# Ledger of designs, part 2: miniprotein binders against Mevalonate kinase

Target 1, 378 residues: Mevalonate kinase, of Arabidopsis thaliana (Mouse-ear cress) (p46086)
Amino acid sequence: MEVKARAPGKIILAGEHAVVHGSTAVAAAIDLYTYVTLRFPLPSAENNDRLTLQLKDISLEFSWSLARIKEAIPYDSSTLCRSTPASCSEETLKSIAVLVEEQNLPKEKMWLSSGISTFLWLYTRIIGFNPATVVINSELPYGSGLGSSAALCVALTAALLASSISEKTRGNGWSSLDETNLELLNKWAFEGEKIIHGKPSGIDNTVSAYGNMIKFCSGEITRLQSNMPLRMLITNTRVGRNTKALVSGVSQRAVRHPDAMKSVFNAVDSISKELAAIIQSKDETSVTEKEERIKELMEMNQGLLLSMGVSHSSIEAVILTTVKHKLVSKLTGAGGGGCVLTLLPTGTVVDKVVEELESSGFQCFTALIGGNGAQICY
Below, E stands for the ipSAE of ESMFold2; O stands for the ipSAE of OpenDDE; V2 stands for 0.75 times the mean of E and O plus 0.25 times the DockQ between their complexes.

## First folded at step 1 (miniprotein)

Design L1
Fold by ESMFold2-Fast, scan of step 3:
Structure L1 (fold): chain B 378 residues (1-378), chain A 106 residues (1-106)
Amino acid sequence: as target 1 above (378 residues)
Amino acid sequence: SEEVKKLLEEAKELAKEIEELAKRTGNPELVKEAYELLWKIAELEQEALKEGDPEAVRELYRKVRELLYKLEEIAKETGNEEIKELAKEVDELVKRAEELLKQIES
């Protein structure tokens, strides 16, 4: 009666911003997860006509009568088809928004509205109009660029699809889904991302669903197998950023300095491809030797990001702190704030650098890069 | 519990030995498995030990079992006696984790 799922967040290892200008970028899963627990009521339970959503990490609970949900979320067909992912129409999305508004969200927490709407759409399309309690707990900070919305969509979809299997072998611990189920899952998660972001790229949900790494260039996504452990310190500056303004700024610089910026973008393309090749390789090169090569490429990439104008004083403060500890760091994602990645070579002790960063008001996580995608547990 | 704490300490030492062997033999799959186990142990030491969470013991059991399977495959491919000995140590750890799970789940 209980199904658990988890899905990883992601980071951009290299290629951010330059990818808008035709360069290759590399994204990788991180072992910080969004967890979803799905519980169906016992047949003997009284008044089991409700769908309940619990956001455990922020101590919020929402509850709807199934009759009210059915009024707001009609379906075109008489049968629910889990094997065919469905887009939410604008009309249905407006009706779902009313369901969310009826829960009296505090104005301070209106940022949750799109996630709750996504939950209602995915639940009703995959499960239908049946009572359940869904508990969500996330290790990923919201709005930090670590793929929290995609991890939510992937983890929700994994739990919902796993619960639809009538007979299943129960094992001990977390297990990955097969390729066919991952493809179906990823397509459903993408429909959820559309509700949150309107026109998502598909990058975040793909890396969250499949794990490992992906490379992407000119609208094409290629999945890559990670064949080495890679440990990072992720520092959240807790500084908000305007991605559109940062992207616009790079484009303006490219107009003013076309030859120089084309060279910058070409250099980033080479770095992204080399990073992917190092992590994917199964050759005789030691992990320590690969870490040294990755360290140098990350340092070079950060210099090129500075050339694009997307760093920030908060990012530079993190980098200066990690340099005192002989570590290499680069921004990840849009820059202008957000998160910073610091490579942790094998055997690195992080206590002192974390203490210094946290004393400056930053939030720190340690993560393995390129690990597992979506997983389920019975 | 004291039993879970001892199991985590044994798993941590074993994972470090496997990481060292994997680096010496040039096996990135074993390095990855050892790292995943070390990471899982670090998570469990910080939070799960305090409440006796059965899911934490199940996750540890799964990771140690995956590592055993991988060590046995590589031992067959290479004929390496050191890998065979480590596989025996991992097998004993798997058995201890199973016994703890059975007690917690009963």
Scores: ipSAE 0.000, ipTM 0.181, lowest interface PAE 19.6, mean pLDDT 81
ESMFold2 (binder alone), alone request of step 1: mean pLDDT 77; pTM 0.740

Design L2
Amino acid sequence: DPEVEKLKELAKELEKLIEELKKETGNPELEEAIKWLKYLAERLERYAKEGDEEAVKLLEEDIKALEYLVKYIEETGSPEVRELKKLVEELRELAKELQKLIEE
ESMFold2 (binder alone), alone request of step 1: mean pLDDT 64; pTM 0.537

Design L3
Amino acid sequence: TEEVKRLLEEAEKLVREIQELAEKTGNPELQEKAQELWEKIRELLRKAFEEGDPEAVLELAEKVYELLLKLYEIQEKTGNEEIRELAKKVEELAKEADELLEKIKS
ESMFold2 (binder alone), alone request of step 1: mean pLDDT 69; pTM 0.620

## First folded at step 2 (miniprotein)

Design F3b
Amino acid sequence: SPEELYEKASELFEEIRKLIREAWEKGDLETVKELLAKVEELLYELWEIQEKTGDPRVEELVKEIEKLAEEVKKLVEEALRKGDLEAIKKLVEEAEKLLKEVEELAKKLKE
ESMFold2 (binder alone), alone request of step 2: mean pLDDT 67; pTM 0.599

Design F5
Amino acid sequence: SPEELVKKAQELLEEIRKLIDEAIEKGDLEKVEYLLRIVERLLEWLKQIQEETGDPRVEYLVKLIEYLAKEVELLVRKALEEGDLEAIKKLVEEAEKLLKEVEELAKKLKE
ESMFold2 (binder alone), alone request of step 2: mean pLDDT 62; pTM 0.487

Design G6
Fold by ESMFold2-Fast, scan of step 3:
Structure G6 (fold): chain B 378 residues (1-378), chain A 117 residues (1-117)
Amino acid sequence: as target 1 above (378 residues)
Amino acid sequence: SPEEEAEELKAEAWELQLKGNYEEALKLLEEALRIAEELGDKRLQAYILSRLALVYYEMGDFEKAREYAEKALELAREAGDERLEARALYQLALIYEKEGDLEEAKRLLEEAKKIES
């Protein structure tokens, strides 16, 4: 009757921006989740003809009659195969947009439109035209670069696919999916990401689905096993950013200064590869010694991001605060605002640095890096 | 040391603030402020004044919050500490936003960003 799923956000540990120019990037799951609860009506209930979506964090509810959904999104039996992920056509997406528009979203919340469209597409393709209530609740701040869209797609897909599994886990608590189901889930989540982002890289949904860490270079994704605990302070500057403008700015700088920028991108590639090797290493090197090496590489990466022109005064304010506490920080994702990562060595007490950052109006989270991917609970 | 005493008071005040025990948090911050004043540490004074502003902000006393944030800004400027100056400007922006003065909040945020650049 009821299925719960959750999926982690992500951070980019190193290689953002430079990865667009052929460098290696490393991304990791964080233990901040998007949760999805899927409820079907009881068999004894009166005829229920509605699909309801509840966004708990923002107290919004949307509801559609199944008859209206069928009219807007016609299908044949070949399009209702949950084992075969399906892309949403431009024609179908326009029809779904009409269903979203009929819900009369407030103008200040139009940013939800693509997420609701993704929900309608994934629900109708995996479940079909059956009544349900879907409740979404996220720990991830929207638009912060922590992979909230991918976590939504992964968590939603996990709940939808889990509801279709004949043998359900009955344990108390969260359970991971097997490799075959994770592969299917990740492919469906990627189709959802296409609706939200057009041309997603696949990084965000892959790390959210599988958890742990990934290394990415030139379209090739390699899953990594973290063999050391990593704890980060994540500081949200609450400063919005134009990712497209930032990406374009780096590309234009590379055109104006090709030799210098190629050297910058090559330096980032080396940093990303070394970070991945340290974290993946099973040798007898102490955690403290590995943390010192990671700390230095993060500091170097931040300097190279400054060379690319993607830092921001808000990011620099966070870094200035953490440096006073002898900690190292770098931006994560697009820069220009968004979130900043601060490595927390083993034994670090965060209360004072968090107090200082929050006093400046920033939002702080502590997170373990490289944990679980998508999980389900019955 | 007096500096360690001020740090302990600040940490305890934060725990009380998280629990909603605002009056006790204010008392500890006022004691920390007295220590900072005795030390002649204008930077520490500016920081503690910004903390007092945040407690009043959480209590919904935006007039007191503004008063303390303005004092924090003045002390930060006297200390020549651009970081604390930017911090006090961010605090004032939050207060003006809550009071509904979105234009002043935006102006203060822009001023803070210029100082940090």
Scores: ipSAE 0.000, ipTM 0.102, lowest interface PAE 23.3, mean pLDDT 84
ESMFold2 (binder alone), alone request of step 2: mean pLDDT 89; pTM 0.893

Design K1 (at its last look DockQ between E and O 0.17; V2 from the best seeds 0.00; counts 0 for: pae E 16.6 > 1.5, pTM E .569 < .8, other shape alone 3.358 > 2.5, unsure alone 67.617 < 70, placed apart)
Fold by OpenDDE base, look of step 4:
Structure K1 (fold): chain B 378 residues (1-378), chain A 80 residues (1-80)
Amino acid sequence: as target 1 above (378 residues)
Amino acid sequence: SEKKIYVEVRGTDPEEALKLVEEALEEAKKRGAKEVWIYVDDEETAKRIEKLLKELAEEGYKVEVEVRKDGTYILVRVEK
């Protein structure tokens, strides 16, 4: 039996940094996916006693005997809890860490350890100790801030949960999960993100699970329905960043300049709310007019992010390049590097700007904003 | 560096999408680009574009077309 799942990455459209200070932010799914294929061997197959993880995008394979997994992770009748997402205990996480260490990860790839741990945990909690091959392939660059870890958790969980869904519900092609299964999926994916990040906000996994867009403010998440197509160029600067330092830097600036920074955060809040209103609008306003309004909001938000001190020379280089082509751009996520969003008006040819950005050493993606969440294919 | 042309036709009506693709192919020829990447909304649009590309190939262009299974983009390789 083979089950496939995919989950999208995410971007922040507006509200970066200011959201930490009580402002509204808007996040959206992008049509760059992590793909997971779950294959259960036939009982007569030679590898019917192993769990194998293949990471195709980085050409790595990990394999455990089921006996070894069972030895490390004690199995009781309560261990399988598909319908009851729970946090991984520290004890279980330590046991899983031993299994990961046995795979002798190269030093340069030690960052995968949390992902592999999450895999082993989710698999054993949802499937148990059955043989399988799990193949993961991601279109999302790791560490770019495009929600690669969340997409992994969501896609993996989707595949694992889908394996329990009856054949009668199996349609042809990619299908979305129902609301009940999406809720379950999102809860499990959140627990997976806890293993990777410790204290995730739940935003990234929620966007990846449900797709479309979300608004979030002070811990409250609201699902949005986009009523307009949005297309963006995502430019990965390939410049590393320290998110914690950037967030701390903004907080310190807010301490030093409380009134000015309050005004900045309020302006970002207004931008995020207006952006959400435009995107959700069902009025007769033309897409072109909506796009122009969004362009101005993006430009304003980028200026405010610059005022917070979270821009970077690499980000500014992207912006300057896109401005030459009459396009508007803003950073997404923490800044200090990472990714830049460029709004692409309807009917835009992007070849020249992409060529120029790529010649500068950047990585470019074109993305549909606010697309599908987690999907399964049987 | 093999020159790539990227065409974004998502959110565009099918007729306008076809025009943009034609323009991109002409530009590819002028620039000596070997690849044209066409991003599309749906499989129907992809099929229409694919048909157009096949028709153009019959007119003397060596065009190889790869359509992504999810219908999200078409990769066109143009050989002189």
Scores: ipSAE 0.000, ipTM 0.299, lowest interface PAE 11.2, mean pLDDT 87
Fold by ESMFold2, look of step 4:
Structure K1 (fold): chain B 378 residues (1-378), chain A 80 residues (1-80)
Amino acid sequence: as target 1 above (378 residues)
Amino acid sequence: SEKKIYVEVRGTDPEEALKLVEEALEEAKKRGAKEVWIYVDDEETAKRIEKLLKELAEEGYKVEVEVRKDGTYILVRVEK
């Protein structure tokens, strides 16, 4: 038996940083996916006593005997309930870490440890101690701020939950989950994110699970219905950053300059709300006119992000290049490096701007914004 | 170096839209692009594009068509 799942990455269209200070933010799914394939061996198969994880993109494989997993993570029936997601205790996480250490990861690959731990946690709590081969591959670059960890947690959980539904008609292509299963999926994915990030906001896994767009403010998440497609050139600067330090820096600037920063946060709030309204509108305004309005809002948002101190020389280099091609860009997420979004209006040909950006050492993707959430294929 | 080509033809005159799609598909073949993404809001143009895409499927390309429930666009995705 085989089941496949995929889940999208995400971007933040507007409102990053200011949302920490009470402003509205808008996040969206992108059509770059993480894929998970779950294969169970036939009952008659020889040596069907192992759990195997294959990371296809980097050609790494990890394997554990089920006996060893049971030994390290003794089954606690009081905590096992696939229909009621639970948190991974610190004690269990330490036991899982031992299993990961036994795989002898190369030092340069130790960043994989938390993802492998999350895999073991989700698998054992949802499936239990059954043999399988799990294959993961992704279109999302790791560590780029495009929601790679959330997409993994969502796709993995989707595959694991879908495996419990027997005798499904094999169809063509990808299908969505119903709302009940999406809600359960999102709760489990959030628990997986806690292992990787400690205290996730819940936004990334929600966008990845449900797709389309999410508006959020002061802890309240609202799903949006997009009434126009948006295309972006996503440029990965390949510059790493410390998200906590950037968030702290904005807060410290707000303490030093409270009146100025209050005005900045209010301006971002207005931009986010206007952007959400344009995207959802069903009026007769042409897509080209909507694109021009969004273009201006993105430009304004980038200027305000610069005033918060979260831009970077790499981001400014991308902006300078795209401006030469009459395109508007803004950073997405924490800033200080990471990724840059460039709006691609109707009829835009990106070949020349991409060539310039890549010749400068940046990595480029083109993506549709606000598409599918988690999907399953049998 | 390019793995995706995007074609935006929503709001475009149908005959001009078809020419843009044909040019993009020929460019995709020349470059060996993996994917071509076509955005259409006109049913007549979409039918003409689907007919052209049938020829691509006979040449070994995979074709997917997505229609959004909210009715804001039709996405035609072609993979090589």
Scores: ipSAE 0.000, ipTM 0.247, lowest interface PAE 16.6, mean pLDDT 82
Fold by ESMFold2-Fast, scan of step 3:
Structure K1 (fold): chain B 378 residues (1-378), chain A 80 residues (1-80)
Amino acid sequence: as target 1 above (378 residues)
Amino acid sequence: SEKKIYVEVRGTDPEEALKLVEEALEEAKKRGAKEVWIYVDDEETAKRIEKLLKELAEEGYKVEVEVRKDGTYILVRVEK
């Protein structure tokens, strides 16, 4: 039996940083995916006592005996409940870390450790101790703020849950899950995100699971339906960032300049709400008119992010390049590096701007915004 | 990097997508670009683009078309 799943990455359209201070943020799925293929051995196959994980993009393979996994992760079939997502205890996580260490992961690739730990936790809790081969490949750059960890957790969970469905509908192409299964999937993916990030917000996995867009404010997530095609050029600066330091810096600036920063956060809140309203609108406003409004709001948001102190010379270099082509750009996520979004109006040919950005050492992707969430294929 | 042309046809009408692809191929030829990356998310539109590219190959182009099985990206390498 074989099950395939995919889950999209995400970007933050507006509201990053200000959302920590009570403003609204808007996040959207992007059509760059993490893919998971789950294969169970034939019932008649001999010596199928192993769980194998293949990371196709980097040509790495990990394999564990089921007996060794059982030693590290105590399993009682009477306590297995895939309908009730479970948090990984500190003790269990330490045991899983030993399983990962035994695979002789190179020091340069230690950033994979938490992802592999998440894989072992989710697999054993949803499937149990059964042999399989799991193949993962991703279009998303790791650590760039495009939701690669959440996409991994969502795609993995989708494949694992789909394999547990009693009736398999054979279809051509990718199918979305129903609301009940998406809710369960999202909760399991969130448990995976806890292993990777400790205290995740839930925004990344929710966008990846449900697709489209979400609006987030004060811990409340509202799902949005996009009623327009929205396309972005995503430029990865390849500059690493310290998210905690950036968040701390904004908070310190708010202490030093409370009235100014309160006004900045209020302005961002208004921008986020207006962006959401434009994208959800079913009125007679043309796509071109909506694109012009979104363009202006993105430009304003970038100015406010500069006021918060979270831009970077690499981000500004991207923005200066795109301005020469009459395009508007803003950072996405934590800033200080990472990715930059550039709105691509309908019919835009991007070759020249991509040429210039790539000549500066940046990595470029084009993405449709607000598309599908988690999908499965049998 | 070698010169590349990127053309975005996701969310466009299929007929307009074909025009954008033709314009991109003409621009690639004019600039001496060897690769045209076509981003398409609809199988129907992708098939129409592949048909157009096959017809253009018969008109004296050396054209290689690769379609990503995990998505609907189409890579065209143009040689004359």
Scores: ipSAE 0.014, ipTM 0.490, lowest interface PAE 7.9, mean pLDDT 83
ESMFold2 (binder alone), alone request of step 2: mean pLDDT 69; pTM 0.634
ESMFold2 (binder alone), look of step 4: mean pLDDT 68; pTM 0.615

Design K2
Fold by ESMFold2-Fast, scan of step 3:
Structure K2 (fold): chain B 378 residues (1-378), chain A 80 residues (1-80)
Amino acid sequence: as target 1 above (378 residues)
Amino acid sequence: SREVRVEDGKVYIEVRSDDPEEIARKALEEAKRLGADEVWIYVTSEELAERIKELAKKLGYEVEVRREGDTYLIYIRLKE
C-alpha cells in the first residue's frame, strides 16, 4: 500500500518584524510543496523489519531496524494514541539523536539532523513500530524562509495520519483533509516543529496545514479564506541572514526612535489589515482593481521595512530590476537577504524579468498565493 | 501571451485571449507537451469559463469550473 501527501510552504505577505511589536501580520500558503510518499512492504516481502527514510532531493537514505528503534524509544502500542498529539521529552530527543548519529551524517549535513529526529518522533508516535519506506521530495529551498521545515512536518504528518484511515476514498489527484483531521494534523506538525525550532510560533505549520491565509497578532492566529487568486514571483537572493540580529536591530531602533517607530509599526498594522480585507472580499470588484490596491500596499510596506532597517543590497537589487518591468516587490520574512515577493498582475509575462534576475545569480519561482493546505493522494 | 507554471504534474495556465477555443487549444497543447495529468486555466470572465468548459467537455475531458473572487479557474483532467 502507498499513500502520498503534500504540504505547501508559506510567505509572509505583510507585517514581518512589526508583528514582534504588536502589529498584525498576514501569512499565506504558496503552491510550492514538500511531498511525502509512504510505502508499506507486502506481507510476503523479504527483510520487512526496517524503517527507511529517503531524501530524494539530496540523494540520501537512512535505515533503522525496528528492534533498534524500540530499544531507543521504548513505547508500547497500548500507550500510543494518535488522536492525542504528544511532545517529545528532552530524554527521548536525546535517544533519537543517538539513532540519527548512528547513521553517520557528515558534518556538512548536520542541518538535516533535526528533520530526521522529527521524522522518527512522528513516525513512531503515529504509526508505531511497523516497517515502511518514506520518500521525501521538496520544491522548497531549505533555509530560505519559505516554511520548508513546517511543510516537512505537515506533509509527513498528513501521510502518517492518512495511512491509518481504514475507509480510504481513492480518487485521481490530490484531496484535502476534513476539518477534524486538519486540526489533529496541525497539532502533530507543531510537535514536530518543536524538535526543529525549540519554540515555534505555530504560524508556519498552521498556514501549511490549513492553506489559504492567516493573520496573527499578539499570539493570536486567525484563519482567513482567500477569495481571489494572487500570483507572485518569488526571488531567492541566496543571501543568508541572521534573523536574531535583524530582530534585535529593529528593537534597538525602536528604543532610539520610539515615536517614529511606533508610527511605522501602526502603519504596518493598518496595511496588514487592509490586505487581509481585500483578499477575503467576496465583492464583485474586479481582480485587476484588487491587484492595483494590493500593489500599492506592498510598495508602502516595503518602504516601512526600509524604515525598520531590514532591507539589504541584494533585496534592493531585485526591487530595482522588477521596477524596470513596472512591477512592485517587497521582502518577505526576516529580510537582510532571503526572498523577495513581486506581485504579478493578471496577464503579466515574466520571462524577461526572470531572465534578468537569474543572470544576477538569483533563483526564481512563480507561485499562487492562498491556495490549498495539506493534501493526500492514494 | 501565456503564463505557465508546472508542478506535481499540474499545469497552471493563463492565456490572454477572448477566444475560448484559442485559450483551450493553447492550454491543452502546453499541458500535453509537458505530459501533465491536469491543467488549471485562469480567466476573468464567467462567460469565457463556461465556453471553455463546454469545449473541453466536448473533447471528452473531465472539467470543473471554480470561482475565486472575480476570477474563474477551469480545471481539466487529461484522461480518456
Scores: ipSAE 0.000, ipTM 0.117, lowest interface PAE 24.0, mean pLDDT 82
ESMFold2 (binder alone), alone request of step 2: mean pLDDT 72; pTM 0.669

Design L1b
Amino acid sequence: SEEVKKLLEEAKELAKEIEELAKRTGNPEVKELVKEAYELLWKIAELEQEALKEGDPEAVRELYRKVRELLYKLEEIAKETGNEEIKELAKEVDELVKRAEELLKQIES
ESMFold2 (binder alone), alone request of step 2: mean pLDDT 63; pTM 0.524

Design P1
Fold by ESMFold2-Fast, scan of step 3:
Structure P1 (fold): chain B 378 residues (1-378), chain A 101 residues (1-101)
Amino acid sequence: as target 1 above (378 residues)
Amino acid sequence: DALELKLEAYELKREGDFEKAVELLKEAIKINPEDALVYELLASALRYLGRLEEAEKAFREALRVDPTNPYILWQLAYLYAEMGDLEKAKEYLERAKELDS
């Protein structure tokens, strides 16, 4: 038996940083995916006693005996409930860390430890102690702010939950899950994110699970239905950034300049709300007219992000290049490097701008924004 | 055309069709041999297929085109570690750290 799942990454369309200060943010799924394939062996097959994890995009394989896993992560199968997401205790995390350490991870690959720990927790709680091979393949750049950890948690959880469904739909390609299954999936994915990030906001996994868009304000997440096509060029500057330092810098600026920064945050709140309203609108307004309004809001938001001090010379280089082609760009996420979004209006020829950006050492993707969330294929 | 081949290869990689992605990326290189990103995409796809020696050559070509890119140096360090060449892995990691101020 084989089940496949995929989950999208995400971008922040507007409201990053200001959302920490009470403004609204809008996040959207992008059609760049993390894929998970789950294979159970036939009863007569060899290796009926092992759990194997393959990270295909980096050519790594990990394998554990089920007896060893059960020794390290003991549980009573009578209390196992897939419909009740479970948090991993500190004691269990320490036991899982020993399982990961026993795989002899090179020091250079220690950044994988939390993802492997998340895998072991989610697998044992949703499936239990059954043999399987789990193959993970992600085309999302790690650490670039495109939601790779959330996409991993969502895709993994989708595969694990789908494998437990007694009535399986034979596949004609990728299929979305129903509302009840998406809610359960999202809650399990959030538990996985806790292992990776400690105190995740829940926005990344919610966008990845449900797709489309969300708006987020003061801990409240509202799902949005996108009613227009929205195409972006995503430029990865490949410049690393320190999110904690950038967030701290904005807060320090707000302390030094409270009235000015309050006005900046209020302006961002208005932009995010208007952007969400435009995208959700089903009125007679043409796609071209909506694109022009979105273009202006993105340009205004970028100016306000510059006022917050979170741009970077690499981001400015991308913006200068896209402006020559009459396109509008803004940073997405923490800034200080990372990714830049450029709106691609209907009919835009992207060849020359991508060529110029890539000549500067940047990585480019075209992406449809606000598309599908988690999907399954049998 | 080179850009269209590159975008199609991105999509094929996302779908897990690495062999077809490699084919298209090699075509893109014939059209524009000075595109560091295409070599990186090719190297990544080759790594996924377990073709580590070919992946190393592709990353080295990416570095030839963009010699001060710390991201390429980091990926080469990681690949050398995967191949069991820890001395080269350390060398390239240190070079990447020096450039990634």
Scores: ipSAE 0.000, ipTM 0.119, lowest interface PAE 21.7, mean pLDDT 83
ESMFold2 (binder alone), alone request of step 2: mean pLDDT 81; pTM 0.764

